VH-VL binders against Large ribosomal subunit protein bL9 (rplI). Designs and how they scored, part 1

All scores and structures are predictions.

Target 1, 148 residues: Large ribosomal subunit protein bL9 (rplI), of Lachnospira eligens (c4z4q1)
Amino acid sequence: MDVILLEDVKTLGKKGQIVKINDGYARNYVLPKKLGIEATAKNLNDLKLARKREEKEAAEELAAAKELAAKIKECTVTVSMKTGEGGRTFGTVSTKEVAEEAKKQLGLDIDKKKMKLDVPIKALGNYIIQIKLHKDVTAELTVKVVEK
Structure headers, positions and changes below count from the first letter of each chain, unless a header shows other numbers; antibody chains are not in Kabat numbers.
F, E and O stand for the ipSAE by ESMFold2-Fast, ESMFold2 and OpenDDE, each averaged over both directions (binder to target, target to binder). V2 = 0.75 x the mean of E and O + 0.25 x the DockQ between their complexes.
Where letters were taken out, [cut] stands.
The coordinates of atoms that the task and the answers printed are left out; those that the model quotes come from them. Centres of patches stay.

## First folded at step 6 (VH-VL)

Design c10 (from i2c with heavy chain D101E, light chain Y31N; framework fv_sibeprenlimab)
Fold by ESMFold2-Fast, scan of step 6:
Structure c10 (fold): chain C 148 residues (1-148), chain A 120 residues (1-120), chain B 111 residues (1-111)
Amino acid sequence: as target 1 above (148 residues)
Amino acid sequence: QVQLVQSGAEVKKPGASVKVSCKASGYTFTDYYIHWVRQATGQGLEWMGWIDPNSGYTNYAQKFQGRVTMTADKSISTVYMELSSLRSEDTAVYFCAREGEYYGTYFDYWGQGTLVTVSS
Amino acid sequence: EIVMTQSPATLSVSPGERATLSCRASQSVDNKGYSYLHWYQQKPGQAPRLLIYDASTRATGIPARFSGSGSRTEFTLTISSLQSEDFAVYYCQQYDNWPYTFGGGTKVEIK
């Protein structure tokens, strides 16, 4: 029986490949466990169309992440800190506060867990925070810390 | 870079068979399906079938089933299309064309075409 | 099988004019949000050349004056400002259902 693999199967082949296997093995194992389907013209066409949809969705997700990263690069989020005598600052700026201000000031809903800020900000100044939007896309957000 | 080069024109008598070749270069031969499409003089395009060079699996239009055979030779990156029991209405230019990987549904590169003339 | 009908059979236009070509399918060629319809250009003595795929996506190297639109059963290929190299026969093709079928072609010729 010729079978289209729906998943990678060790010793048989990779997802999407057509393999010729023993009829008993196909009927008793591969087909019942949904590891593959019979290689009919209709099934092959349906699989090709499904693959095309997956490819398009993946491309759209990557494009959306790149577009968002480009927008973030042009933006600045302003966060205030209390200051005292001699310019001493009080408190810290964390990823939570940066995310809240990004939403408030820019309308951007950024996952604070995706921000790289190993140590909270404790001083006035300009900072660039890296945000992982996608496995292949990292954005850079400018955070300006000013006196309250 | 990517090229599909077909064999030269053929003249055959009714009842004979013809075998057209399509040699691929500039890409990984086994990663792309190859389709065959024919065109009678002054007429439109007619899809005949496809072959997966990796598996050897083929799919033919019903009109040609029983008369067409498609094969692939990985060692020379060449696909063949053999049409038997030729009749005058089989006189046409035969094209091979590459489809994208499993998800590509369009023909991005075409061979130059092979004219097959069937006459008595 | 899905029958593809192109109209007009011949379109006579002058350079610089807009050309609009139609392709109709006997049944929908859309599947789960995608239109599996492609356009090819063929010049005399040459193989077809991919122009537009998935109804509206321009193939690599194809000039911006070419655009495609439509869904379900009605599709259009538009050439916004026809140039001398655009005089050719244009074919639509569906890849939604086996066997895959082409339209009869529209010949675009100089007026």
Scores: ipSAE 0.013, ipTM 0.569, lowest interface PAE 7.6, mean pLDDT 86

Design c2 (from i2c with heavy chain Y57W, light chain Y31D; framework fv_sibeprenlimab)
Fold by ESMFold2-Fast, scan of step 6:
Structure c2 (fold): chain C 148 residues (1-148), chain A 120 residues (1-120), chain B 111 residues (1-111)
Amino acid sequence: as target 1 above (148 residues)
Amino acid sequence: QVQLVQSGAEVKKPGASVKVSCKASGYTFTDYYIHWVRQATGQGLEWMGWIDPNSGWTNYAQKFQGRVTMTADKSISTVYMELSSLRSEDTAVYFCAREGDYYGTYFDYWGQGTLVTVSS
Amino acid sequence: EIVMTQSPATLSVSPGERATLSCRASQSVDDKGYSYLHWYQQKPGQAPRLLIYDASTRATGIPARFSGSGSRTEFTLTISSLQSEDFAVYYCQQYDNWPYTFGGGTKVEIK
């Protein structure tokens, strides 16, 4: 029986390959475990269409992430810190605070767990926070820390 | 610039075989499926099958099973369509066509066509 | 196999007028939110040329006067202001199910 592999199988081949195997092995192992499907004309066509659909969805998701990243790059979130004598600051600005202010000031819902701070925000000034929007897309959000 | 260039017109007797070529240029040959579509004089388009030049796998319309063979030669970026046991009803223009771009399922570039005439 | 039916077989239109071409499938050509229905233009002695793909997306270089619509089994190709170069035969094609099939064509000719 010719079988289209849905996953890599060490002794048979790689995902997407068509392999000729014993009917018993196909029916008793490969097909029931969903490691492959019979290589009929219909199944080949169905897999090709499924692959094309997945590629289209992936391309659309990447494009949306890039568009959002471009929008975030143009934005600034302002956060205030209390200061004492000599311009001394107290405390730190957390990713939770940045996420809350981003929602309030920009209408952006950003997952704080996707935010990366290279250094703690302990002083007044401008900071860039990296936000992972997609495996291949990272946005940069400017955070401006001002005196309260 | 993408081009598909087909071989010239053929005249064959009933029972003979014909092999039409389609040479691709201007893109990565192994990244795109090639389809064959024929058109009898004054008639519509009829899909015959496709070949994946990368794997060599083929998928033929049931009507042509047993008579059609599609092959690809990566060294010269050329696909072939061979039709055997020719009948007068096989007289038609035969086109090769490239399938889509990435996730496309449409035929975006076509060869100029090859007229195959089957007569006694 | 999916049978594609185009109507009318021949449509006579004057330059500048609207042309509306119909394509019906014997069963749905949609799958998971996509319509696998494409339109091609063929002029005498030439290979077909892609016009519209996925029911409504214009192919690269195709003028804005060409538009496609529809879903499932009923599809339409519209040419909003017919130009002299638009007199041709138009074919619809489904790519939802093997074997892939074309409609019989609609010939758009000058009135």
Scores: ipSAE 0.351, ipTM 0.701, lowest interface PAE 3.0, mean pLDDT 88

Design c3 (from i2c with light chain Y34R; framework fv_sibeprenlimab)
Fold by ESMFold2-Fast, scan of step 6:
Structure c3 (fold): chain C 148 residues (1-148), chain A 120 residues (1-120), chain B 111 residues (1-111)
Amino acid sequence: as target 1 above (148 residues)
Amino acid sequence: QVQLVQSGAEVKKPGASVKVSCKASGYTFTDYYIHWVRQATGQGLEWMGWIDPNSGYTNYAQKFQGRVTMTADKSISTVYMELSSLRSEDTAVYFCAREGDYYGTYFDYWGQGTLVTVSS
Amino acid sequence: EIVMTQSPATLSVSPGERATLSCRASQSVDYKGRSYLHWYQQKPGQAPRLLIYDASTRATGIPARFSGSGSRTEFTLTISSLQSEDFAVYYCQQYDNWPYTFGGGTKVEIK
């Protein structure tokens, strides 16, 4: 029986490959565990079209991430900190505060988990925070910390 | 530029075997299936089968099963089609063709064809 | 096996005229909203060239005068305003099931 593998199977082959195996092994193991499907012209066409769809979606996601990164690079989020006598600041600015202000000021929903801010901001000034939007796309957001 | 270049014309006696080559260039050889299609003089096109150059998997038209063998050599990006037990009816131009853009379902690029003449 | 029948076997037309070629499948070649029917052009001494795929989509580089239509079992290739380079044999092919099969071809020649 010829079978199209739906995932990598040691001893048989890689996802997407067609392999020739005995009927018993196919019917008793590979097909019931959904590791593969019978290699018919229709099933092969279905998988080819599904792969084209996945590639198109992946390309669109990459393009959207690049477009969003370009937009974020032009933006600045302003966050306020309380100051006391002598210019001492009170409190900290974390990825949570940056995400909240980005949504409020720019209408951007940014996942705080994707922001690179190892330690909270404790001083006034301008900061560039990197945001991982995609495996291959990192955005740079300017965060301006000012006196409250 | 994508190209499929086939070996030259062959003249064979009945009962002999012929092996036609198809050298691919201009794309990733292992990403595309290669099909073989033949055409007898003044006749239409007849599909013979295909090979996945990456895995070596082959699928042949029932008419040719037992007589045709398709193989691929990744080191030189070449596919071979060997037809045995030749008859005069096997006299034809044999074409290799690539299957679509990556995962297409049509033949987008063809070799120039190889004339195989079987005569006594 | 799916049998592909093309008609007419030979079509004689003058340059600048429209040509309409027919292809009939012995059973439906449609599956999940797609027609697995392709058209190829072959000139003397040359390999076939992909013209139309999935019944109606023109392959890259193919002039707009070539168009395809149809579904299920009945398909048509239309060539408007025939040019001298269009005189060739045209083959339809089904890609629905193994073995993949071609029609017998329609030869388009000068009237």
Scores: ipSAE 0.401, ipTM 0.691, lowest interface PAE 2.5, mean pLDDT 87

Design c4 (from i2c with light chain Y31E N97D; framework fv_sibeprenlimab)
Fold by ESMFold2-Fast, scan of step 6:
Structure c4 (fold): chain C 148 residues (1-148), chain A 120 residues (1-120), chain B 111 residues (1-111)
Amino acid sequence: as target 1 above (148 residues)
Amino acid sequence: QVQLVQSGAEVKKPGASVKVSCKASGYTFTDYYIHWVRQATGQGLEWMGWIDPNSGYTNYAQKFQGRVTMTADKSISTVYMELSSLRSEDTAVYFCAREGDYYGTYFDYWGQGTLVTVSS
Amino acid sequence: EIVMTQSPATLSVSPGERATLSCRASQSVDEKGYSYLHWYQQKPGQAPRLLIYDASTRATGIPARFSGSGSRTEFTLTISSLQSEDFAVYYCQQYDDWPYTFGGGTKVEIK
């Protein structure tokens, strides 16, 4: 019988492929294990619609991430550091602190785990922090470090 | 520019078969499903089926199962719809239509239509 | 199969007036937040033209006077100020379930 694979199956093919297999194998193994479903007209159309829905959702998520990234690029978060003689600073600004200030100052709820700091923030000045919003979208947030 | 150009009008006798072509241009032929929709004189639109030009996989409406065959020729970017055992009720304009962009479910571009007349 | 019912069958409207077309599905055509309902315009001797997809999104090149609304089983196509080129037959189509079905059409004609 023809079967639509719901998962990758090493000996049969990849998820989404339609494969012709022995009726016994289909009914006794593939279908009960939910590795595939019979390729009826309805099931093919249901799979096609599900795939199109997933792709539309993915495209909308990508577009939303790009829009948010464009907004973040125009934003600046100000963080203070304790200073001593000669402009010497104490400590390092953490991604947690940046996330807290982004929420307070800009209303942006940014996951600190998505932030990448290429260099530690140990001095006053302007820094750009990369934020992974999507597998294909990275935003750049300006962090301005000022004296406490 | 996306275009779907269909073959010319056909006159057939009851019991004959007709094969209508739809040539695509202006886009990547294998990236879009092609549907066939017919319209009897003065009547509404009736969906017949679709073909995936990449895989050759087809799906037909229940009413046409056993009588319709859809095929695609990648070398000339052309899809075909063959309807057999023709009856007078099959007299209609037959349209091919492209299903949206990759995640769209709408028909964004249509062929001009092919009139098939079945009469004795 | 899902039966699509359009009303009225014929709508007589003068240029500049508002036209409201109804489309009803025998069961919901919504799935996971999407309405699989599309509207097409067909003029005599021509192929259908996509107007509105996913209930409310205007297709590329379609004038702002065309708008779609609705969800589940009740859908509406509105033409806010009818122009002479808008006299045509309008079809709704569901793409939620196989086989894909069209409504019987609403003919918009000049009063």
Scores: ipSAE 0.210, ipTM 0.694, lowest interface PAE 5.0, mean pLDDT 88

Design c9 (from i2c with heavy chain G104D, light chain Y31E; framework fv_sibeprenlimab)
Fold by ESMFold2-Fast, scan of step 6:
Structure c9 (fold): chain C 148 residues (1-148), chain A 120 residues (1-120), chain B 111 residues (1-111)
Amino acid sequence: as target 1 above (148 residues)
Amino acid sequence: QVQLVQSGAEVKKPGASVKVSCKASGYTFTDYYIHWVRQATGQGLEWMGWIDPNSGYTNYAQKFQGRVTMTADKSISTVYMELSSLRSEDTAVYFCAREGDYYDTYFDYWGQGTLVTVSS
Amino acid sequence: EIVMTQSPATLSVSPGERATLSCRASQSVDEKGYSYLHWYQQKPGQAPRLLIYDASTRATGIPARFSGSGSRTEFTLTISSLQSEDFAVYYCQQYDNWPYTFGGGTKVEIK
């Protein structure tokens, strides 16, 4: 039986390769354990189509992440902090608070766990927060801290 | 720059065997399948089979099963197609053609062709 | 075996005119919304050259005047405003099942 390997199999070959193996071994071990599938023209085409669709989806996700990052770079979210005598601030602005304001002010639903601040937000002023949108795409959001 | 360069024309007597070579350059030899397609004078294209140069796996059209053998030599990036028990009907131009391992289902680069004449 | 039939066998057209070539498969070459049909161009003494793949996608370097359409069993290759270098034999090929098969070809020649 000819089989297309779905995983690397040390004694047979590499993932994606077609190998000729004993019918009994194929039917009793390789196929039941889903280490491979019978090498028919239909199955080979199905795998190629699946890989083509995965590549297209990956490219579209990357492009969408880059486009969103470009839009975020031009945006500012405003957050308030209490100030005392002499302009002193109390507390810090959290990534949770930034995420809540980003949704309210910009309509952006951002996972707070994907946010990283270069410096803690402990004073009034402008800050840049890094947002991991994709494995290869990090956006920069401006956070403007004003007196409450 | 991808190229497939085939060996020169051959003249054979009925019953003999012929071995045509196809040397690849300009890409990673082991990443692409190589197919063999023949064309009799004034006629259409006929698919013979393919080889995976990486694994050595071969798949032949039923019509040629038992007469055709395809092999690959990684050290010189060359595939071979040997056809035995030649008949006058085997007189044709034999082409090698490249297909990708994944995504692709078409033949993107072809060798220049090798004319094999079977007569006496 | 999937039999590919091309028509006409010979098509006579003048430069600048539109050429329409047909290819019929004896059974569907579509799987899951995808057509496994390709078109090649061959000039005398030369190897075939990929023109259109997956019924309608133009191969790299192929001019926009070449287009493909169709699905299942009926496919068409169209050459708008035919140029002198387009006079050649055109073959369709199915990649749905083994053995892979080609049509008999359509020769496009000067009228």
Scores: ipSAE 0.420, ipTM 0.725, lowest interface PAE 2.4, mean pLDDT 87

Design n1b (from n1 with heavy chain T104D S105L; framework fv_unasnemab)
Fold by ESMFold2-Fast, scan of step 6:
Structure n1b (fold): chain C 148 residues (1-148), chain A 123 residues (1-123), chain B 107 residues (1-107)
Amino acid sequence: as target 1 above (148 residues)
Amino acid sequence: EVQLVESGGGLVQPGRSLRLSCTASGFTFSDHYMDWVRQAPGKGLEWVAEIRNKANSYTTYYAESVKGRFTISRDDSKSIVYLQMNSLRTEDTALYYCARGYSDLWYRYFDYWGKGTTVTVSS
Amino acid sequence: DIQMTQSPSSVSASVGDRVTITCRASQSISSYLNWYQQKPGKAPKLLIYAASSLQSGVPSRFSGSGSGTDFTLTISSLQPEDFASYFCQQSYSTPYTFGGGTKVEME
């Protein structure tokens, strides 16, 4: 019986492979344990279409992440810090505060957990925050810290 | 056992915003895709948005009619999926259903639905 | 986007009748087709997935058939609780799309 493996099986092959195995092993072990399914014309065609769907979705995810990264690169979020006599700043700017201001000023809903600050923001000036949008895409957001 | 409860609907003026919530219980929420499907009064079903699980990087998909205006998100620690609806239009008036995305082999379908929450966009 | 055309939009039937509802996709979707039932005032309920697989708890009088572009939902002997609207849905690709619906009403 030809079987499409649904997961890696050490003695048979890798997930997605079509393997020919004896009918008894297929019916008594592989099929009941959901390790594989019979390689009927219907199942083979549906698998082919599922792979095509996954490829399309993966390409769309990558394209969307790249487009968002390009938009973020052109944007600046302004955050205020309290200053005292002599221009000294108080406190730090957190990724939470940056995410809140990005939402207010740019309409961007960015997960603070995906933000990386190389150095703590403790002074006025311009900073670049890296945002992990996709395994292959990292955006750079400019944060301008000004006096409150 | 499996339960989905929507909330947050109401009457809102065109151009304003509204946030819908769907609280899930009775299953491992973090393993499932979650979807929003709407139905205008007396009309058929229209898929709105999907958010995938952690294994699929929480990727989101939208119907063209809502792209850029609506945002789907989730909080796995609370078992809640959200739909943030901005720049609302009268044609967004509908009963909004939360649905659980399920897959068997490579087939996808909505096996459980909430009772829905009504959104009316009118001046 | 994949368009789903459902027919008829309504059908009048009596208890015991055989009812067939058809659904046509604008491109081949193989077996990636689901059927849902919606009773008045209620949320939709999954009846059939993968074109022909009956969901657990759904009566055997419901059956689905078809592949590619043409699909049929059949109710072999209509019961009083079956008067409802029925929707097909393609699950091959986002955006997922539904047929316009078929209302099965009492003759």
Scores: ipSAE 0.417, ipTM 0.774, lowest interface PAE 2.6, mean pLDDT 88

Design n1c (from n1 with heavy chain S105Y, light chain A50D; framework fv_unasnemab)
Fold by ESMFold2-Fast, scan of step 6:
Structure n1c (fold): chain C 148 residues (1-148), chain A 123 residues (1-123), chain B 107 residues (1-107)
Amino acid sequence: as target 1 above (148 residues)
Amino acid sequence: EVQLVESGGGLVQPGRSLRLSCTASGFTFSDHYMDWVRQAPGKGLEWVAEIRNKANSYTTYYAESVKGRFTISRDDSKSIVYLQMNSLRTEDTALYYCARGYSTYWYRYFDYWGKGTTVTVSS
Amino acid sequence: DIQMTQSPSSVSASVGDRVTITCRASQSISSYLNWYQQKPGKAPKLLIYDASSLQSGVPSRFSGSGSGTDFTLTISSLQPEDFASYFCQQSYSTPYTFGGGTKVEME
């Protein structure tokens, strides 16, 4: 019988594929263990509709991430650091602080866990922070550290 | 850029064997199912065989008319799919096309075809 | 095996005509139906997949419709390059089967 695989099965194929298998194997193993379902016209149509919706949503999410990344690239978040004699700075600017300022200044709600700093922000100047918005999209946010 | 080039056709007597090859280029061959489709002179299309990709354990499928006589195989390192044709019959006379299979459970189709190689089985 | 019946087997038409080709499956194949165009001496070319999805690069005058057992390929305004043979194909289950073909020829 033809079966739609609901998950990867080493001997049969990958999730979502339609495979033609022995009726006994289907009835005694694949179907009872919920590894697949019979590829009836109804089941195929139902899954097509469900997956087309999922693919549309995934494509929209990717497009939104790309649009947000382009917007972020044009933005700058300003953070201040305490300075002493000779312009010496004290402490470091954390991803938590950058996330808080991004929300305050730009209206962007960014997960600090998605931020990557290549070097600690310990001095005044401009820094680029990588923000993973999507599996395939990384944004670059400029952080300007000023004296206060 | 995607190209499929068949070879190995010719004139052969009934009962003999012939091996067809199809060399692929311009895409990741190992990701695709590969199929053979034939067309007898002046007739329509007849699907012959399919070999799936490594992720589907290289499973093979055949039309009833060729089952037990034909064997489809592939060499992913060389990007070649083969059709070994044994015990040939006059009814096997046709132009043999190699086609690239694209398969998900949403849709399955043949998006690229070679120019074909002619097999004539005659005494 | 699933049998695919195409009609008509041939049609004579003029440039600018609307051409309709029908394909019927012996059992429900959901939307697993493809349409191919074949010009004399050439390999088939995919036009439509999943009953109604237009393949990239194919002119918008080609459209497909249907589900289950009854399917239609329509050419809204026939062009000189459209005189060819057309084949439906079910991809619901192996063995995959093709319709007998429809030759669209100049009247």
Scores: ipSAE 0.000, ipTM 0.488, lowest interface PAE 14.9, mean pLDDT 86

Design n1i (from n1 with heavy chain D31R, light chain A50D; framework fv_unasnemab)
Fold by ESMFold2-Fast, scan of step 6:
Structure n1i (fold): chain C 148 residues (1-148), chain A 123 residues (1-123), chain B 107 residues (1-107)
Amino acid sequence: as target 1 above (148 residues)
Amino acid sequence: EVQLVESGGGLVQPGRSLRLSCTASGFTFSRHYMDWVRQAPGKGLEWVAEIRNKANSYTTYYAESVKGRFTISRDDSKSIVYLQMNSLRTEDTALYYCARGYSTSWYRYFDYWGKGTTVTVSS
Amino acid sequence: DIQMTQSPSSVSASVGDRVTITCRASQSISSYLNWYQQKPGKAPKLLIYDASSLQSGVPSRFSGSGSGTDFTLTISSLQPEDFASYFCQQSYSTPYTFGGGTKVEME
């Protein structure tokens, strides 16, 4: 049976490919799990329309990510740390604290796992934190660490 | 058995924030798109937001009525989808459903829904 | 945005009747249309996807047809458990949009 794959399937192929597979495997596994659909004339035409839909969505997704990155570049989030004698700081500022303050101060809900901060911040100052919004878009958020 | 359990709803004043959670079980959560759909009292269904799976870069989509105010996110390690709702308006009053979307770009439908969590925005 | 117009908004019917609900898209959506059933106080349930594909576990008295802009949901012989609201939904592109709903009421 010729089947259009709806997603990547190990051993069969990539999403969008037309593959010829065993009828039993198609009927008992691939089709019931919605991993593929039969390659009928109707479904082949629908594939062309689905590709156009995906292209439009991909373009809108990229544009939205670029717009958000431009907005984030204009923003500053302030995080405070306690200080002692000689300017010593107590505690650290991690991606968790940055995400919490971005939400409180800017209304931005940023996934902390998307932030690049290899070592927690231990000193006062200004930092630029990179945030991966899209495979092709990285935002830069200014984080100002001040005395509590 | 596929289950979706929403939580976090409540009564809030206009301008405030709420975060809704949806805990999923009984399927491979990381493969699926996840959606929020709401229903105002006595009204029809309105799609709110979608977050796609890792294979589709966790991309997010929003209805125009909530764009810029709501943020959908997910934690695949906990099988939870979130909806952060900021700058709430009385028009956001609704029962909020979590729904499971399909993981393909071809078919998109919601085959499982939670029972919903109620959000009331009133002064 | 794609607007979905559903008609009628309500229909009164008796057990055994054939019920037809229509849904019209403001632009062509090919076959990317789903139908949901919602009973009072309950979450929606998927009945039909891709215009005409019956969801597993849904009785065969439900059927969908149409393509492009005009779609129909048919219940061939209404049963007591079918008195509910029905919604169409386009899945062609985001933002996804639902029809206004049709309430199937007991005559």
Scores: ipSAE 0.014, ipTM 0.612, lowest interface PAE 7.1, mean pLDDT 86

Design n1k (from n1 with light chain S30Y A50D; framework fv_unasnemab)
Fold by ESMFold2-Fast, scan of step 6:
Structure n1k (fold): chain C 148 residues (1-148), chain A 123 residues (1-123), chain B 107 residues (1-107)
Amino acid sequence: as target 1 above (148 residues)
Amino acid sequence: EVQLVESGGGLVQPGRSLRLSCTASGFTFSDHYMDWVRQAPGKGLEWVAEIRNKANSYTTYYAESVKGRFTISRDDSKSIVYLQMNSLRTEDTALYYCARGYSTSWYRYFDYWGKGTTVTVSS
Amino acid sequence: DIQMTQSPSSVSASVGDRVTITCRASQSIYSYLNWYQQKPGKAPKLLIYDASSLQSGVPSRFSGSGSGTDFTLTISSLQPEDFASYFCQQSYSTPYTFGGGTKVEME
């Protein structure tokens, strides 16, 4: 039976590939577990249409990421640091703290694991934190560090 | 066992805001699309919003009736999906369901639903 | 947006009857159609996905057919637990849309 794989299957092939397998294996394992679907004329045409749907969705995802990046670029998150005599600062502002303040101040729920700082935040001033929103889109958020 | 528990509903006046939460357990939350579907009293189902998984960059989609007013978000570390509802209208009155999205190139469906949380917008 | 027109809005039936519910899309959605059952006071339950695939645990008396714009849900021999509302839903593209529902009532 020719089967279109719905998922990567180690012994058979990659998602989207058409593979010829034993009828019993197909009917008792692959098809019931939703690992593949019979390669009928209808299903082959549906695969072609599904690819167009995925391309449209991928384009929309990229556009949405670019829109969010543009909004983030206009935003500033304010974080405070403790200071001592002579303007000395204590500690470091973490990406976790930036993410918490971004949510609190801007309503932005940003994954701290997607954040990258050019330099560690150890002093007062303005910093730009890079946020990877998409494989092709990186946003820049301004972080303003002020005295507590 | 897959479980979805909604919370955050209540009675609120028009123009106000509410934030709904849905806590998931029993599956790898970060692999799934998560959706909100609502049902007005005595009416049918209306899809509201979807947030995709990490592999799809947490992309969000909204029904036209809520676009610009509602924001869907998620916290994979806590297995929670949120729906922030701003500028609420009387027509937003409904039972709000959290649903787990199963998506492949060939099919997409909602296989698990929570019991829902009620939102009543009235003056 | 893709409009989903479901008919009938309600049907009165007896145990053992064959019940047919139809769903029509305003444009081709290929096989991207799901059917859900909702009992009073309960959340919806997935019955059928991809037009004709029966969800695990759903009785074989339920079946789905159709492609493109016209779809049918059939209950071959209605049981007491089948008195409920049924909704179709297109999953081809966002925004996803549901049919208006069909209430299957005891006659």
Scores: ipSAE 0.000, ipTM 0.535, lowest interface PAE 12.0, mean pLDDT 85

